# Ledger of designs, part 2: VHH binders against Malonyl-S-ACP:biotin-protein carboxyltransferase MADC (madC)

Target 1, 317 residues: Malonyl-S-ACP:biotin-protein carboxyltransferase MADC (madC), of Malonomonas rubra (o06926)
Amino acid sequence: AKWTELQDKSFLEATARERAVGIVDEGTFTEFCGPFDKIYSPHLPLMGEAIEYDDGLVAGVGKIGKKPIFVISQEGRFIGGSIGEVSGAKMVKTIQLASDLYEEMVSEKPDLPEEMRPAVVISFETGGVRLHEANAGLLAHAEVMDQIQNCRGRVPIISLIGSRVGCFGGMGFVAAATDVIIMSQFGRLGLTGPEVIEQEMGKDEFDASDRALVYRTTGGKHKYIIGDCNYLAADSIRSFRETTTAVLQKPMEEIETFRRIGSMEKIKEQIELVKLSVSLKPKDSMDVWAHAGNENPESLINMTLDEFLAQAKRLKA

## First folded at step 7 (VHH; framework vhh_8dlx_2)

Design p15T (from b3 with S30T)
Fold by ESMFold2-Fast, scan of step 7:
Structure p15T (fold): chain B 317 residues (1-317), chain A 124 residues (1-124)
Amino acid sequence: as target 1 above (317 residues)
Amino acid sequence: EVQLVESGGGVVQPGRSLRLSCAASGFTFTSYYMHWVRQAPGKGLEWIGYIYHSGRTFYNPSLKSLVTISRDDSTNTLYLQMNSLRAEDTAIYYCAKGTPLYEALTKGRSFDYWGKGTLVTVSS
């Protein structure tokens, strides 16, 4: 499909490659091919090894305006989007390349405008670690976290969650560690704020075992109201692209304030969600929505995105 | 005029170490990342690795345990340290000036200029 037609395609139903091509400016997406160790070899045709290196994860670089965008797009149609050795290494290397380009550009021009500095966009579609490659998959999760930490304050990382499979398991934790989370109402994010705190602080310091229903709801509207996602997009490549573009126009200082973890203030927000769970004992998400100040939470369920964003009230820190 | 001159090659016994040098001139060496590439007799080019202007390195995984790339920006010199040399390491070794990373990624070009090479023969 042409890029213009692709813009109107459901993000939920799109392939990983369609999401990658559509999120960046028309004609700018260049997919990485072959093993990353051979990307600099003039002997390897770019197209010749693309299929072999896919392993359920599309990676490449394109542009939004003047900004280089490194894209990672997980493919749920390949072993449920699970992360193995090859796909994990590919994800790690893609984030590292964004950091490397940042270093190269800023070293050449320290006052380089932010609009020209690289960014990373990750479209999640995964249930977690590929069990028959469990050790490699677990190591890849850790290495991705290391690369995300290396990018903080330097290269913004944006998570897109709107796929059929959603974002679960260890990759939910990875998404929570990025700077900005954009979801559609059809997106699903498995890890909650309490689970992220437990991962970050350890079970001996914080035990999330006594979680209320509010922490088990994975949908975009709920995640938006409780602060577990920053922005909602409609279910189209266009809407995700436009939301991503708007976010990337913000100064880096503002972008980094959106992180779910990585600051004491964000940890305090997550602790307040635990307190709410204990005191409110909600029967469903609408009890939490009512507590957030929505007088008729039931009406929010069937609202269009625009209606929801105009009326919905979020939990206050 | 960009010039890259490799040196340090020669005959070396298996299991020994060897350090190659590349003297760079005609461009601002400190602003570019540099590559090492080799070509064994009758084979295609094999990329070894690169080093950023910051000193950070990136290697071909097949060779990572056997080589170390370093640079001395004060003398415009690039180095390749090779340890535990094998007969299979016999090749002409080239240093190459890196293409800006974005161009390498989008245009498929790793480097624009490279030297004439230095021959390394590993034999007993």
Scores: ipSAE 0.433, ipTM 0.689, lowest interface PAE 1.8, mean pLDDT 79

Design p16D (from b3 with S31D)
Fold by ESMFold2-Fast, scan of step 7:
Structure p16D (fold): chain B 317 residues (1-317), chain A 124 residues (1-124)
Amino acid sequence: as target 1 above (317 residues)
Amino acid sequence: EVQLVESGGGVVQPGRSLRLSCAASGFTFSDYYMHWVRQAPGKGLEWIGYIYHSGRTFYNPSLKSLVTISRDDSTNTLYLQMNSLRAEDTAIYYCAKGTPLYEALTKGRSFDYWGKGTLVTVSS
């Protein structure tokens, strides 16, 4: 009953905990305590105790159907969602637990159906590293990337970006490294992919200062058109849940193809977008939308999600 | 309905061996961790050990040299082999249904159902 009402709540306005509870099946979300999970036998303690910390990040496990879903949900209301020592450790440990469960399950039963194998869902809401804990926050970003790499081809990782604070700084790069990005039109994402490519290829190959309007907006409709997010959801917990569920029904091989960063082919796609922005010299995002084949780009701004998805043309550069 | 039926208990001399059996029905036995626990007269439950789906085992460190847990998934049977029995091993022995494969690391190796137990008396 209350979970049913929660489904219609704005994802943008929801708390981190509401997003976590609502994204998985009713009654299945169990929140972890502290930077470690807290698991007990009803008759005998099998695991040690963990201290309870919120620290602006909700972490736990639930289910979608038979699939275990490890959930990380960042809380922008707590120091702008910034990543510190405790929240960073919780994020790393949650992804590690999903990887560990996968290894145990496959080792015990190699023919286990894919629908019963674990997945990770991360709801991003962060402005970046917490300055008072910068070293720990930076270390956490690196450790999260290591855990994401450990999950490739094994445990799908889905990014949800629909919060008011959005996903910026180093966590924008982390989101780009996950398998699938789902945004709402009100979500905001600042990807660092072009900057990473510029560093990797060197300034002699292309000029960072010539980044054009194709990268200026952070909103979901623009990110969808330029290929910086894979799916759009309406601004409700239900829409994010339904989109996530549909994605997780796809074969792992298909899910892997959605990554924006992680291969030379994806890097080349980003370089082509930079080249397009230099040659096109757009004055606003609608110039980019027109170039993508949208005859009346201004009309896209006020369309409902369904209208937009039916009519919008995407870049293929 | 879930059923677990322990058997093989009885009076046994100190220093001897005994094998207990547990017949399981009403669930997909091969998908579950299974436990053995015991309760000595007037005392609380003491966990003995558990066995993974594949046959890998983990024991209470205080008992590991004295017991072996095994399973036969073709007959839905769980076993507890006990060696060098002592008077302190006198207890009712229960087998218990653990967590399914896909919940083991998240819910832990807990159990939610056990049988009526079988009494083992070690006495001269």
Scores: ipSAE 0.000, ipTM 0.205, lowest interface PAE 12.8, mean pLDDT 76

Design p16G (from b3 with S31G)
Fold by ESMFold2-Fast, scan of step 7:
Structure p16G (fold): chain B 317 residues (1-317), chain A 124 residues (1-124)
Amino acid sequence: as target 1 above (317 residues)
Amino acid sequence: EVQLVESGGGVVQPGRSLRLSCAASGFTFSGYYMHWVRQAPGKGLEWIGYIYHSGRTFYNPSLKSLVTISRDDSTNTLYLQMNSLRAEDTAIYYCAKGTPLYEALTKGRSFDYWGKGTLVTVSS
């Protein structure tokens, strides 16, 4: 597909490759290929290391303006976004390359403009229904977290959550560790997948087949109101691209303030959310929305993004 | 103007060690990964290895036990230490500046500048 046509495509319905190609500037995306591809010179840092195939996980580099963007785009079409040693290693290497480029550029020019410094964008698409994969990939998840920590203050990392499968399990923790989370209202984010919640709480308390309940609890509007995502985008590649671009124009110092963990204020905010859960014992997200000051929470469900952002009241940090 | 000047070559007896130097100028040496490459008489170029600005090294597996690459950023100097030299190590040795990483990743270029080389002859 033509890049201009990709801009109007639903982010939810897009493939991993379409998301990667569409998020960066037209014609700039270079994908990292499999182990026998001659795309890499024998003298590159990647020489002697295999770039492995991994159920369609797409990794590469492109640009937004002058800024190099290292893209990791997960694919859920094969087996719900399988995460193992292979996909984890590919993510680790991609983040490490962004860090390596940052060090090279800053060594050459310590006063390098923010607009020319590298960044990482991760489009998540992984479910929490495969516990065997989470256990097998524990080391890979830890290594991804280590690389994210290595980038703090140096290379901004932006999470995009708008895929059909969403972002659950160990990758939910990974997303929380990035600097900025951008969701659509159709995106899903949580530490535990809906089916596992139903199994543990019982169908009467949480019905995984109730899409409205699942989207209210794990969806972008709820995550926005409680502060678990920083920005909402409409369900199009264009909207995610424009939101990402706007975020990356901010200085690194400002971007760092968006992280879930990193300051006493953020810790206090998390404590207050725990207190709210204990005191309100909410049946679903609408109880929390009412507590935040929204007088008709049900009306928020069907609002357009612009209407929602104009009217919605967020929990105070 | 980027310049790379190799030195330390010459005639050396089998079994001995030799250290080659490469003096770099005209760019911020500490910010770039650097390579050593050699060419034996009648053969093609053989990559020896590189050293990243952090000090991390990668070697041709066939040569890993024979060579060590190091750098001194305070003097803008790259080194190649060779041990247990054999007649097969007779070659012209080149120092090369790594292509900026973004260009290397997107265009597959390994080097952007080379020295003129220094000849090492291993013979009795």
Scores: ipSAE 0.516, ipTM 0.709, lowest interface PAE 1.2, mean pLDDT 78

Design p16N (from b3 with S31N)
Fold by ESMFold2-Fast, scan of step 7:
Structure p16N (fold): chain B 317 residues (1-317), chain A 124 residues (1-124)
Amino acid sequence: as target 1 above (317 residues)
Amino acid sequence: EVQLVESGGGVVQPGRSLRLSCAASGFTFSNYYMHWVRQAPGKGLEWIGYIYHSGRTFYNPSLKSLVTISRDDSTNTLYLQMNSLRAEDTAIYYCAKGTPLYEALTKGRSFDYWGKGTLVTVSS
């Protein structure tokens, strides 16, 4: 009963634990215990921050059908979702465990059915590195990317971006390295926070206080049109769960084609986006949407997800 | 069918090092995480640590500075390196086969088969 109520909860407003429990099948989520249970970062007491046993990151394993799902769910309510020593190590180990399970399963059954293949789901909610643990946080980003590389062709990794804090900085690069990115229109994805963009470009080019502009440039609709996210989900745990389930039913060979980096075609796509930014000099996402062939880009902003997906024109290679 | 044979125990002087071996057979050794556990005379079992099939190790915090677990999948052998041995390290040392990783993570089970153990006596 509680799980069924959770399905209709806003993904944006959900806690990290609610997202983790709700993304997998009812009653199947088991949160990892020890050495992470009842443990906290040794650096937090020195900063005067609250001590949290999960260090702002929920990790565990559950199922979708027969498929083991290793879940990493970042919590923006704890120091802005920033990555420190304990949370970073927890993230790295969770991906490693998925890889380890894959090896175990394949050794027992070399023709492992797709529906039984382990997968990783990462729900991002982070502003980046925890500054008071910067070296450990930066190392964790590098180690996570190493684990993602180790999983390629073996264990699919799906990014979910629908949180209020979004996915910025180094974790933006981590998300880009995963196989599939699923966003809601309220999710935010970028290399820098909106304030840093305003500082670099100037207020007449980008105004961070304009929430609509920020959502248009970092939000799911924009990322979908430019090809930076593969799928859009509505703002509910149910929609993210159903979209994730549909993606994970695809064969690994197809899932690999969605990756933003790692092939000549993906490199060509990035080059074309750079050429567009140089030639078009867009001031916000609507300029890019118009260039993609949307004659009334303002109308796209207020469309429902279904209306948007039916009408929106994406940039072509 | 499943066999775990520990070796390398014996009498050792305090402060010295010792490496224990565990020869595994009857299962695909490279697919399982493996544990080391010890039992001192008149005491309960004390978990030492484990090593995943990936080579990643996890230790009992009270022992981490004194021990190193490693494996050689080409010879189906698990190792426990012990340094700076103390009288309190006198125990029978067992290697144990872990439950399949997914079962351990979801059901909380740790080991399903043990060897006969090897006795380590630390005395002058």
Scores: ipSAE 0.020, ipTM 0.385, lowest interface PAE 6.9, mean pLDDT 77

Design p16T (from b3 with S31T)
Fold by ESMFold2-Fast, scan of step 7:
Structure p16T (fold): chain B 317 residues (1-317), chain A 124 residues (1-124)
Amino acid sequence: as target 1 above (317 residues)
Amino acid sequence: EVQLVESGGGVVQPGRSLRLSCAASGFTFSTYYMHWVRQAPGKGLEWIGYIYHSGRTFYNPSLKSLVTISRDDSTNTLYLQMNSLRAEDTAIYYCAKGTPLYEALTKGRSFDYWGKGTLVTVSS
């Protein structure tokens, strides 16, 4: 399909590569360690698993206007988007390349216009750590967090959550640590509030959870109401691209205010929001939406994005 | 067949500016990062800078205030803009094909092909 046709494709139904190509300007995406490079996790065949030469993670760089965009796009069709040795290393190195490029550019020209400085966009589609490579997967999560820290105040990192598999496990924590989270109503995001804080404090065991209750409350509209995502996009590559572009036009100081994990104040706010949810003893997301001030919360379920954004009231601690 | 053809050289007066062009063919230009290098008479090669496929540029620190590298992927053309030319800028200027960025990540930023060059002479 032509790039203009790709723009109208469902973000939910798109492949990881389609999301990566479509989020940046036409013809600008160049893939790192793609299928023709024949790099794969050697442990997968030993465990009786099929390989993919991109290890289920598309990484590369392109442009939005003059701004270089380092793209990471996870592929849920390959072992549920789980993070292993090769995919983890690709993710870490891609973010590191963005921060290294920033340092080199600013060293050359400290007054370089904001629109020419690098940014990172991550399209999440993963259940977390790959069990075949659990130690490497866990290490990759920690190293990604280190790279995100290195980018703070320098290279904005935008999370896109609109894929079929969603963003769960340790990668939910990673997404919460990025500067801005953009979701569609079909996106799913897990691990927030006390669970995220407990993980940050270094638990001995880190297990992904996909419970029915969590599933009910992981959707984009719910995450928007409780403040766990910053923006909602319609289910198309175009909508995610346009929302991402608009966010990246904001001053870095404003982008910094959107971050969920990165300051004690944001962490305390998330704890209070989860405590409110627990003390309310909700039977589903509707009870939380009612507590936030929505008098007919069920009506919000079927609203268009524009109607929802105009009427929905967000939870306040 | 990979082909790089530099043009725009010639005699130019000190203090003037000059823009060199490099016409590329035989490969998917838009996916490659590209370099400019020069060689002054009786000297070794001096790296000027490169431009990523994304349009981002990096320069030799000793030259960064004097040059600008740009590209036009629609015409498969690489450019080198030079300002405030000095006698020391007299050299043969070469356009060089780098490895694709995904290959450069693992194999380093090197050249695998370069053109015949274009002579720039800075004199009164």
Scores: ipSAE 0.000, ipTM 0.108, lowest interface PAE 19.5, mean pLDDT 76

Design p17F (from b3 with Y32F)
Fold by ESMFold2-Fast, scan of step 7:
Structure p17F (fold): chain B 317 residues (1-317), chain A 124 residues (1-124)
Amino acid sequence: as target 1 above (317 residues)
Amino acid sequence: EVQLVESGGGVVQPGRSLRLSCAASGFTFSSFYMHWVRQAPGKGLEWIGYIYHSGRTFYNPSLKSLVTISRDDSTNTLYLQMNSLRAEDTAIYYCAKGTPLYEALTKGRSFDYWGKGTLVTVSS
């Protein structure tokens, strides 16, 4: 009963811990804790002994089917709009642990089935920063991106973007570096938060209080159409869990095809492209949607997720 | 099938060093992480540490400064180097084969096979 209630909970309104517990199979999530002075165990280091602080970011391990899932779930309430330096360090340790464990497990059993090999799931919740500060954020998060790149071809990394705070700044680039991005229509993803864009360009160019404009430019529907997210999920823990499960059942070679950027050099190139696009006056997303082949783009705004997925045309690669 | 044979124990004076060995057979030694554990007379098992196939080591924080675990995969041998031995280090020392990592991560098991042990007595 409680599990069904958790599954039906809005992903947007859920806590970091609720997202972490709910994304994996019932009863399988074990949160990483610091070392215990009087209790020791060989398996404690495998389960995140190196992760020693509680800063509003939940990290742990659970299962989806037979697959071990290392979960990182950000809590925007504690992190706020910050660069995420403290959460970045915790993310680095968790991703590195997954990668190291993968190597040890495969060396121990080279024929270990793919469905039993580790994966990483990151639920993002971070505010935006000004464009020039976003580059500083990217540098602060470079270590996280290095660890993500170290996982390529071995440990799939899936980004979940459905929180009210969204995924902005340096963490937007981190998400782009993962293998798969799953968003809800209410999730927000971008280099710079709406309020900072308004401050840079002025309210006449971009009004951050215009909810429709903000959702059309940073929301899941727009990101789906332009290819900046791979999958859309409904706003429930269940929908994110089911989408994540379906993705993780795919072969690694197929998962790798969803990735937007594959190296630090590509990340730098994307930064320059984003700088250019942000420096231009904001355009209505409708122009982009029309270019993607949608003949009545405005009709897509108020569609249910199922209606949208049935009708929307995406920008071709 | 799996066999682990510890050796190198004996009577040693306080403050001295001692190296224990464990000869492994019946499994692909180089593919598994390996543990050392000990049991003092009348007490439960105390975990000392383990070593991954890569050579990376993890130790009981209470013992980290006193021990070093190493391995020689060419001879299927696990080692425990102990320094500054104390009377409280008197125990039977066991080497143990790590639980497959998938199982350890999901079920919490630490090791699945161990040897018969080698006795270390620290006294003058």
Scores: ipSAE 0.212, ipTM 0.616, lowest interface PAE 4.0, mean pLDDT 76

Design p17W (from b3 with Y32W)
Fold by ESMFold2-Fast, scan of step 7:
Structure p17W (fold): chain B 317 residues (1-317), chain A 124 residues (1-124)
Amino acid sequence: as target 1 above (317 residues)
Amino acid sequence: EVQLVESGGGVVQPGRSLRLSCAASGFTFSSWYMHWVRQAPGKGLEWIGYIYHSGRTFYNPSLKSLVTISRDDSTNTLYLQMNSLRAEDTAIYYCAKGTPLYEALTKGRSFDYWGKGTLVTVSS
């Protein structure tokens, strides 16, 4: 598909590759094919190249304006809930390459313009996970976290959560460690998937087939109100691209303050939310929205994005 | 101005070891990845390997057991250690500066600049 047609496509319904191609400027996305270590190898007549297709993850680089954007776009349509060895290594290496490029650029031009600073964008799509994951999956999560830490203050990392599968389990912690989280109202974020919650608590306590309940507990509107995501985007590649672009125009020092738990103010907010949870014992976001002073919390689920953002400013105040 | 000057070539007996050096100037060597490439008489160019600024190396699989690439950022010097030299290792050895990373990732793998080479002759 043409890039302009991709802009109007539902982010929720898009493929991993469509999300990657659409988030960066038209014609700029170069997908990484083959082993990352061979990227540094010259193309010589005596060198053969082996290309292996990595299942479950699209990675590459493109641009937004002059800014190099390293894109990691997960594909959740594969069987299994954990990140595999190959896709995990690909994710780790992509973040490392962004850091490597930043070091190269700064060494050549110490007074690097902000508009040229590399960035990482991760589109998450990973299903609910069980308490015990394969060792390879757990190791991959830890290695990704190490690379994210290495980028702090140097290379901004933006999380996009708007896929049908959502972002659950260990990758929920990874997303929380990035600088900025952008969700759509249809995006899902949590430590445990809805289907697993139903299995553990019983359908009477949590019905995973109740779409409204799932969106009230793991969806973008709820996460925005409680401070678990920074920005809301409409369900289109265009909206995610425009929101990402706006965020990346900010100075690095400002961007890093958006992390879920990175400042005293965010720590205080989290403590207050824990106190609220203990005091009210809320079953879902409806109880939290009601406590925040909304007299008709049920209406929030049905609001347009613009209507919701207007109300959310009042509720967060 | 980028300058790369290879040295350490010469005549060496089969089975012996040899270390080549490359003196770099005119760019921030410590933040750059570097390659070694060779050309034997009557043959095409053969890539040997690279070393990243971090010290991470990647080698041509055909040569991996025979060579070690290292660097000394304090002296802007790149090294190629060769062990168990064979007659077929007779070649002109070149030091090459890698293409800027973004360009390498998006336009393919090519050298930004190379030296004039140093001749290694393996004979008895």
Scores: ipSAE 0.549, ipTM 0.711, lowest interface PAE 0.9, mean pLDDT 76

Design p18F (from b3 with Y33F)
Fold by ESMFold2-Fast, scan of step 7:
Structure p18F (fold): chain B 317 residues (1-317), chain A 124 residues (1-124)
Amino acid sequence: as target 1 above (317 residues)
Amino acid sequence: EVQLVESGGGVVQPGRSLRLSCAASGFTFSSYFMHWVRQAPGKGLEWIGYIYHSGRTFYNPSLKSLVTISRDDSTNTLYLQMNSLRAEDTAIYYCAKGTPLYEALTKGRSFDYWGKGTLVTVSS
């Protein structure tokens, strides 16, 4: 598809590759497709068809303006977006390459403008580790966390959550460790899937077949109100691209304040949210929305993005 | 005019150490990352490693335990320290001026200038 047509495509319905190509400037995305251990070699990796090294994860580099953007885009249509050995290694190496590029650029020009420094964007679409490769998948999660820590204060990392599969399991922790989380209202984020919550709470408390309840509990509007995501985007590649671009124009010092689990202050916020869930015993996200100061929380469910952002009150506003 | 001149090669006994030098001129040496590359007789080029202006180094994993790259910006000199030399280390060793990493990732180019090389023969 043409890049201009991709901009209007639903982010939810897009493929991993479409999300990657569309999030960066037209014509700038170059997909990594060879062995990464050869990237620094004069025998440069054969840059063949990306499909041969896909393993359900698209990785590459492009630009937004002058800023190099390293993109990781998970593909839920391939084994539920699960992370295995190859896809895990691609994710780790892509973040490491962004850090290496930062070091090169700043070493050559210590006063390099912010708009020319690299960043990482991760589009999540995964339930977590790939069961038949569980050891490699678990190791990859740990190694990704190490690379994210190495980037703090140097390379901003932005999470995009708007996929059909959502972001669950170990990758939910990875997303929380990034600097900024951008969700659509149709994105889903959590440690456990809706079916597990139903099993623990009982169907009368949480019906996993109730799509509206599931989206109210794990969806972008709920995550925005409780402070588990920083920005909401409309369900289009354009909206995610524009929101990402706006965030990347901010100083690094400001971007770092958005992290969910990057500081003691953020840890305290998460503890308070846990305490709230214990004391309030909400059956539905609407109970939490009411506690946040929204007098008619049901009205928020069907609001447009613009209406919601204008009216919604947040717990940590 | 960019020039890179390698020196320090020669015949060396197995198990010994050797330091190669590369004298750079014609560009602001301190602003560029630099590479070492070798080519054994009848084989292709093998990348050894590079060093940033900051002194941070990156090595071919196959060679990391055997080599150390360093630089002296006051003399525009790049060094390659090799330890525990083996017969398979026999090669012509080149220093190369690095291209920006973003260009290497997108266009596939890692170097824009190379020296003439210095021959290292490991024999007994």
Scores: ipSAE 0.389, ipTM 0.676, lowest interface PAE 2.1, mean pLDDT 78

